VH-VL binders against q89xp2. Designs and how they scored, part 33

Target 1, 226 residues: q89xp2
Amino acid sequence: MTSPCKHGDRPPGRHDLVFVSPAGWRAMLDARDDLAADSLLARWPKMRWPTIRRRALPHEATGVALGLPLPPSAGKKRVALLVEIDHVASVARPPSLQQARAYAPRNWWPTLDRLDGLALRHSVDARVYGSLAWQSLTGLDYVTGRSDLDVLFEFRSETDIDRFVADVAAIETSAPMRLDGELMSADGAAVNWREVHGGASELLVKSIERVVLLDRHQFISGATGS
Short names: E, the ipSAE of ESMFold2; O, the ipSAE of OpenDDE; V2, 0.75 times the mean of E and O plus 0.25 times the DockQ between their complexes.

## First folded at step 8 (VH-VL; framework fv_polzastobart)

Design e2 (at its last look DockQ between E and O 0.47; V2 from the best seeds 0.00; counts 0 for: pae E 3.3 > 2)
Fold by ESMFold2, look of step 8:
Structure e2 (fold): chain C 226 residues (1-226), chain A 123 residues (1-123), chain B 107 residues (1-107)
Amino acid sequence: as target 1 above (226 residues)
Amino acid sequence: QITLKESGPTLVKPTQTLTLTCTFSGFSLSYSGMGVSWIRQPPGKALEWLASIDWNDDKYNNPSLKSRLTVTKDTSKNQVVLTMTNMDPVDTATYYCARGYDEDYYYYGMDVWGQGTLVTVSS
Amino acid sequence: DIQMTQSPSSLSTSVGDRVTITCRASQSISSYLAWYQQKPGKAPKLLIYAASSLQSGVASRFSGSGSGTDFTFTISSLQPEDVATYFCQQSYDTPYTFGQGTKLEIK
């Protein structure tokens, strides 16, 4: 069991799920009175639900920076966590669109099916994050009537990115929710799909290391090498 | 260079509606994580957050004022508009708009502010 | 609402002195705290975000620490240009409340 990020293994990227060991949870709760006092957060170690990899703050030089989004019933709080690498029990990719579908509202299903079909046609690996992902992982009520569908689109060198985002926009036209999401290259650099579709000359590029505003060509050339 | 500027009336009578426009450049509310907030400061007093609107068109209002506040945006014009109804002399303050960035599990703070506009409510 | 209590409300000290300002939250705000400097007639300037991260272009004599409910802002060696009012703000939950401010003066 457990395939934690170890020396020689790929470290967790943005959006990756990280399962913290029971010992890691005990260490965090012992050190953090604010965490120990939250009754819903206290359930995380008992239920063995994951956390999510986030970019470290400048003062978090040691360890693995993690996040934990609480559901709307708990005020939509986002909890920042920091654990030692020894307490990372395993790492997993975000849920696939197919995996998350059963946990989505029924009126979302046609949009999810269209996105899944589009992703297959364009050689894109589509995964969910945000409220639908957490609903599928925990069974708690994360998705509301106001929720976006947050999709991570991992593309390949052969992907025609401009055509892909045009097709995403076409799907959104008849969707019952706003489509949010990121186009992510194999090295983990990501941009919101609307920025690309809107023809912006500069894109806000996010990675585990940095957030930078790059010229459109810098992102596309760095991501595909075409 | 990132800039924000508040515009609107500087004198308002009690019960009137205040409309302020924040016009900005050097960033876009189409960028994921970006937001614009309205903050006010009565003369000699503390800052008070009023409202925010983000890239995803999510709107947040200070609950103590929520029935009086409306915030909207026009991304193509790089504008955010605050409307505040039923103005009272206690609302006399300098009104600021400011850019914020919210990412993952922390907030980068409001890193760029407009110069502010003093709105006086009197008669 | 999360109340942010700053201490002291005013402070007068000498150039070169170490200055410490504290901010206490009425409930945990994790590390979602910022420190702002405001000079008379000017907009606030962000100095510290996420409790301890120094904003770009801000002098290294400024620092912040803390998490949960107790936060500290420090100027390691006070300079004449540091005369201002300093505010903390939490960004954990709406309304995003500010502390009442600390007015810093040079003796």
Scores: ipSAE 0.411, ipTM 0.752, lowest interface PAE 3.3, mean pLDDT 88
Fold by OpenDDE, look of step 8:
Structure e2 (fold): chain C 226 residues (1-226), chain A 123 residues (1-123), chain B 107 residues (1-107)
Amino acid sequence: as target 1 above (226 residues)
Amino acid sequence: QITLKESGPTLVKPTQTLTLTCTFSGFSLSYSGMGVSWIRQPPGKALEWLASIDWNDDKYNNPSLKSRLTVTKDTSKNQVVLTMTNMDPVDTATYYCARGYDEDYYYYGMDVWGQGTLVTVSS
Amino acid sequence: DIQMTQSPSSLSTSVGDRVTITCRASQSISSYLAWYQQKPGKAPKLLIYAASSLQSGVASRFSGSGSGTDFTFTISSLQPEDVATYFCQQSYDTPYTFGQGTKLEIK
């Protein structure tokens, strides 16, 4: 079960699940003629399924930028939405590895368990996003035979990032799926774990505010700056 | 710096299969959000999207040409290969590969292109 | 398939002039619209994405606006180096489709 937080506790960050009020859904859909005929989107508010917080596009001056991935059966289309902050009903973290496990293919279970153990050992908060997360959230078929496992690793200042990503890579060698995902600092700045593992001196850092190239050590130390 | 380069035959006979390779640098298809698209342009005409492949090995083909197109990637070589069967003189065009990427549920488009390679289909 | 219709097909203007090109989609594509510049013998160059977002490194004289079905590309002050063919492209749904292009020349 995803534990929702009440609106007002904190602003939704990148990758957070955002539950939108009925009024918010009406507002969002009414503003998008292109979505009016989509039966799955019509079901979304009825099923109380969440959206996901995304970085706003440059032209999106106001509101909370949201994403909604449709399943493969619906062409895997990604819907970009914008909602007023007042229509955010609640916010939740993405599903944990444990929460999503039951919805994963059985052959994924050993990998999920290993990653969970690794995260615990390193005091890393591991969450899933992508196909497995949405499969767990909606019950719809998102995971296919070609799906990767997307994991968000929220690390701390004490985390040995180099060792951690090396261990993730080691787990992948025995995994039936590709391991994708991001390392996220406490301030919400995130980098693809493979980029870190690759040993690049500069990293493409994504935050809710911007995308920037930062020095590797600057990112790791948490000095992402503002 | 991000670069892409198309390579393959510049002359193909009718009914033969065209195989083009896109070799790129500055990015990897191992990173989430990354994709490569193939686009062609007949001389003096508009652009036509052919196919795309992304980091998840998801493949998208133009329905009008779907039966003729195959796109594959070799991430380790930073290469994407396009095959097109049963070539016809009407398929004569400059063929481009380009990087496309999506982020946070939005596709940003094809932001870096190869120089293109002219493929002529003739007897 | 979504059809993209550009207008005009060609235009000739003077240096310093304001240039406006329009693109219409056969159905609503929200903001999933890009504008490209293509010079003779060269590959297209992305100028605008998401209907109105300027691509990094692109001159500020270029801009885009619109949503839904009607979009506008603008050059605030035409420069000699802007002679090219411009294309709109929708990324709303596959197959991705392009406009027929607008050939821009200087008098």
Scores: ipSAE 0.275, ipTM 0.761, lowest interface PAE 2.3, mean pLDDT 92
ESMFold2 (binder alone), look of step 8: mean pLDDT 91; pTM 0.934

Design e3 (at its last look DockQ between E and O 0.39; V2 from the best seeds 0.00; counts 0 for: pae O 4.6 > 2)
Fold by ESMFold2, look of step 8:
Structure e3 (fold): chain C 226 residues (1-226), chain A 123 residues (1-123), chain B 107 residues (1-107)
Amino acid sequence: as target 1 above (226 residues)
Amino acid sequence: QITLKESGPTLVKPTQTLTLTCTFSGFSLSYSGMGVSWIRQPPGKALEWLASIDWDDDKYNNPSLKSRLTVTKDTSKNQVVLTMTNMDPVDTATYYCARGYDEDYYYYGMDVWGQGTLVTVSS
Amino acid sequence: DIQMTQSPSSLSTSVGDRVTITCRASQSISSWLAWYQQKPGKAPKLLIYAASSLQSGVASRFSGSGSGTDFTFTISSLQPEDVATYFCQQSYSTPYTFGQGTKLEIK
């Protein structure tokens, strides 16, 4: 389980885990027949599992927009939640690679260990999201034989990003799964690592507020579109 | 300035395999969140979603067509290919490809469509 | 599969009138509904996504509302160029099903 933070600290960023208060869950279930009718969704408040911060839709002007990822056996469903800020009990970072390791298939362990070593060498904070993260948080079967390993790479100003993504690509060559993931700057702007490795002159940059196409150098220098 | 165009045979015999190519410009499937869908419309009837393929090679097929559908992409050529096996006269329809942006919980629909191509299945 | 039922199947009304089309889902789809306009021989055009969000470049006379199972599409003042067939589509879960369409004509 990741380390929670209290309501009133920093606002939740993209990929952050958000724990909803019991009052927040009651309010949502009272308003949402689809949540109450689904036996798997009904477990979320009972088990006190987190949700995930998502970008708000245009009509969601107030509140905190959240998602609730389901395991593959439940099929593809877009479970989106909106809660009042006072119902955010705590916020936590996604699980670290070390926290998630025990929940991964054993044949993934060497790749996870290599990614840990790489992250340390490059001063990158590496965390998981997606199927492995949710398997580690819930114990439910999210990871399948076709699952990607989704890694959030939070880089710092001293990080040589081009060398870092080349090293990620080298690890993938021997990996039993596809390595997916995002490079995230300190301000929360992120880009898929493959776009950077592929040498694209423009990158699709994502933040909690927007998705914009930026010149490669604008992202590398830490600028975001406004 | 985003465009998509469907190409392939306009006449197919029953039991044959249909292959349609969607060629697009103004966007790339190398960008995360981008996806292409295939939709068909029999003459005078409702639209039917067939399949989608995303930037990360996630694929979704309409289960009513069972295993008849295969969707693939070639990102370097800006192409998505739909293959449908065992064609039947009931499959006569206009076939469209369309673009959409999809990030699990941020989906803004199929915002740009090709002009469509009519495929007739007859002996 | 989630069935989408539109009402009415066809509608004839006058320029300047308010038009209302409904769409009902066979189970809750939250707000994951889109509205498309299709003119004869043309591809569909997205008007509204996520039940109520107006697509860029679409006239403000078009609007959508609803959540759960019941959704409404409105044209506040019908214009001659609005003659078309209108479709709803759910994007809550695969397969992403469409309504059967509502043919709109000017009388």
Scores: ipSAE 0.450, ipTM 0.776, lowest interface PAE 3.3, mean pLDDT 88
Fold by OpenDDE, look of step 8:
Structure e3 (fold): chain C 226 residues (1-226), chain A 123 residues (1-123), chain B 107 residues (1-107)
Amino acid sequence: as target 1 above (226 residues)
Amino acid sequence: QITLKESGPTLVKPTQTLTLTCTFSGFSLSYSGMGVSWIRQPPGKALEWLASIDWDDDKYNNPSLKSRLTVTKDTSKNQVVLTMTNMDPVDTATYYCARGYDEDYYYYGMDVWGQGTLVTVSS
Amino acid sequence: DIQMTQSPSSLSTSVGDRVTITCRASQSISSWLAWYQQKPGKAPKLLIYAASSLQSGVASRFSGSGSGTDFTFTISSLQPEDVATYFCQQSYSTPYTFGQGTKLEIK
């Protein structure tokens, strides 16, 4: 079960699941004629499925920027949405590895378990996004034979990031799928784990506010600046 | 610095298969959000999107040419290969590969292009 | 397929002039529109994405506006180096499609 947080507890961060009120959905869809004929989008509010918080585009000055990925059967289209903050009903973290496990292919289970164990050992909070997450959230078919596993690793100041990503890479060697994902600091800044593992001196850091190149140590130390 | 470069034959006979390779640097198709697209432009004409491949190995082809197109990637070599069968003089064009960038459920477009390679189909 | 129609096909203006190019989609594409600049013998260069977002490193004299079906590209003050062909492109759905282009020259 995804534990929803009540609105007002904290602003939704990047990758957070955002549940939108019925009124919010009406407002969003009414503003988008291009989406009016999409039957799957029409089902979304009825099924109470979540959206995902994304960084706002430069031209999106007002509202909470949301994303909605459609399944492969619907062309894997990504839908960008905006909602007023007052229509955010609740916010939740992405599914844990454990929560998503039941929805994953059986041959993924050993890898999921290993990653879960690794995260626990390093005091890292591991969540899934991408195809597996949405498969678990909606029950629709998102995972295919070519799907990778997308994991969000929220690390702490005491986390040995270099060791952690090395261990992730080691797990991947035996995995039936590619392991993708991000390392996220406490402030919400995130980097692709493969970029970190690659040993780059500068990292492409993504936050809810911006995308910037930062020194590797600056990112790891949490000095991302504002 | 991000760079892409197209390579392959510049002359192809009708009915033959064209194979082009895009070699890139400065990014990896192992990173989420990364993709490579193929675009062509006949002399003095508009641009035409041919195909794309992304970090998940998802492939997208122009329906008008779908049966003729195959796109593959070799992440370890930073290469994307386009094959186009049954070439015809009408397929004479400059062929480009370009990086596509997808982030947070939005496609930002083709932000870096190769220089292009002119492919002439002639007997 | 979504058709993109640009206007005008060509124009000749003076240095310092305001330039406006329009692009119309055959159906609504929300803000999934990009503008490219292509100089002779060169590859296209991305100038604007998401209809109105300026690509990093692009001069501020370039701008884009619009949503749905009608879009506008603007050069606030034309410079000599802006001589090129400009293309719009929709990324709303595959196949991605381009406008026919607008050839911009200086008098």
Scores: ipSAE 0.031, ipTM 0.658, lowest interface PAE 4.6, mean pLDDT 90
ESMFold2 (binder alone), look of step 8: mean pLDDT 91; pTM 0.938

Design e4 (at its last look DockQ between E and O 0.46; V2 from the best seeds 0.00; counts 0 for: pae O 5.8 > 2)
Fold by OpenDDE, look of step 8:
Structure e4 (fold): chain C 226 residues (1-226), chain A 123 residues (1-123), chain B 107 residues (1-107)
Amino acid sequence: as target 1 above (226 residues)
Amino acid sequence: QITLKESGPTLVKPTQTLTLTCTFSGFSLSYSGMGVSWIRQPPGKALEWLASIYWDDDKYNNPSLKSRLTVTKDTSKNQVVLTMTNMDPVDTATYYCARGYDEDYYYYGMDVWGQGTLVTVSS
Amino acid sequence: DIQMTQSPSSLSTSVGDRVTITCRASQGISSYLAWYQQKPGKAPKLLIYAASSLQSGVASRFSGSGSGTDFTFTISSLQPEDVATYFCQQANDFPYTFGQGTKLEIK
């Protein structure tokens, strides 16, 4: 089960789950005639399913930018939403590897367990996003035979990132799926773990505010700029 | 500067396989969110999306041509290869590769295109 | 597949005029719409992404609006160099699909 944070604890960051109030859902859907006929979207507030926090586009000056991926059965349609901050009921972190495990294909379990153990050993907070996360959150079928495992690794200043990603790569060698995911610093800036593992001098760093190329050491040290 | 360039045969016989290579510079398909798409345009007609491949090796093909299309990447060479089997004169078109960026459920458009290569299918 | 319908198919206007092109999607595509400019013998050029975001380096006279199914592309003051064919493209669902294009000419 997902443990939501109470409203006001912190602003929702990238990848955070955002639960929207009934009034918020009404407001969002009323503003979008194109979504009125979608049966899944109609169920979403009733089922109290979350949205995901995304970076705002330039024209989204106000509100909280949210994303909602529909399952493959619905054509993998992406829905972009915008909600007023007052309609954010609660915020939660993405599901842990353990939380999502029961919803994963059985042959994924060894890999999930290994990653969970690795994260614990390195004091890394590991969460899942992508298809497995949404499968665990909704109970709908998101994972397919082509799905990769998307993991968010929140690292600390003391984390040996190079060693960590090397160990992730090692786990992947025996994994039945591709391991994708991001390394996220305390400030919310994130980079794909494969870029780090690849030894690139510059990394494509994503934050809730922007996307920028940063020096590898600058990112690792937490000096992502302002 | 970001550049893409299509290369391959400009003349293909019917039933033969077309192999096009997109060579790019200024970016890497190791970057999260990066993708390369193939688009074609018959003379005087509209654009048609063919396939896309992304940094995580995720691939998408046009369903109408899916059985005929294969897209692969070589990140180390900054190349993306498109193969299309059983070519027909109706497949005569200018073929483009273009860079796309996808992030946080955003689509930023195909922001940089190659100049395109005209492929003629004829006996 | 999502069908994109552009209107008009062709347009002839004068320099300085306001130009409006519309694109309608057969189903909701949120804001996953891009506008491209293509000049004869050249590759398409991205002008607008996410329905209303101006691509870097593109003149401010170009703009886009809309969400869901109905979208509008606007040139506030037509310039001679704007003679081209314009295309909308949706990326909400695969396969990506384009409008049929709007050929813009100057009288």
Scores: ipSAE 0.026, ipTM 0.610, lowest interface PAE 5.8, mean pLDDT 90
Fold by ESMFold2, look of step 8:
Structure e4 (fold): chain C 226 residues (1-226), chain A 123 residues (1-123), chain B 107 residues (1-107)
Amino acid sequence: as target 1 above (226 residues)
Amino acid sequence: QITLKESGPTLVKPTQTLTLTCTFSGFSLSYSGMGVSWIRQPPGKALEWLASIYWDDDKYNNPSLKSRLTVTKDTSKNQVVLTMTNMDPVDTATYYCARGYDEDYYYYGMDVWGQGTLVTVSS
Amino acid sequence: DIQMTQSPSSLSTSVGDRVTITCRASQGISSYLAWYQQKPGKAPKLLIYAASSLQSGVASRFSGSGSGTDFTFTISSLQPEDVATYFCQQANDFPYTFGQGTKLEIK
């Protein structure tokens, strides 16, 4: 049994997958006529597919803010959901590169393999989000010919971030797709890898609470134990 | 300090193609979630969104102007270009470019705008 | 397209008064709403995003509230510098759409 996110448990972080209980789904659908009318969304509780943790909107001060990206065939809608913490049945990390590989276009496989090897060499936990993640989680067609490969790189205090992003850039030079990805510290603060590689003096730091510009030095030193 | 500036012709004849360039500084379209939008405002009328282009080269055009709009970017030059074909006097407006951040199911608005450029379409 | 309807279309009131402007969406837009101020000959200025979040550098007398279809913009105590046209804008769906505006004047 998975430890549910209830009293005393940690709340789900940015990019975490959140599975909503049947009672939570009933409560959301009963309260939201716009959700109840969507036939594809009705499959989510039946198929037991997850949602994703997102930043709360201002009117969502209480509860757990969740997102549900519908596939391109449904207009690529982003459904915002709100659930009470007692309705969070379980949380999971995003799919690993290895877990998502079989659901990617074949011409993406060498890039995924190189990223997996790079992550191992640097002791970085590499996960997918975005279209490939949702394709792997649902089996629905999310990845298109224009899709990015979205990778979450969870690094540790010992990680040489500058060296890591240089190696990511080297992989992208031969990639058949754009690499969009974030470097995330253990506390959930993340920046785009390109900003770090490009030498930007200020970085757009994303967390579950906010998006802020921080000096590069402040982010790097705080995330790696200066 | 973030700035955007629209440049291009201020007078265009009917049927001609309008090309406007938005040149910006203080941010990059390499930043995930960042986008630049084009908005126009005919004299005394409401604002009308025309097109947006994002860091990942996703593009959105107002469907009411279908086939007339092309938006492109040159990230190395910090430029976004709007091309609008078959101009008509009804297209006379002030044209703005503006930046916005749109990621994680959250909309931060168009928080920085250019000063705008008035484009007059007449013979 | 989502229609945005503002009310009133114009408003004239005194310095120090509370000003209220409403915006109604033709369908639910959650909190994907922004409010802009536009002075004559100038570009719009973002005041409120996400329905109720105050943009950096904007005076605290401005506020917004609402979610779903009904939204309210408030100036708690009108100042002479607040004479402008105010617009709401939804970002729930493309195309982004704006209200027709509310012209605010001082008596």
Scores: ipSAE 0.351, ipTM 0.734, lowest interface PAE 3.8, mean pLDDT 88
ESMFold2 (binder alone), look of step 8: mean pLDDT 92; pTM 0.945

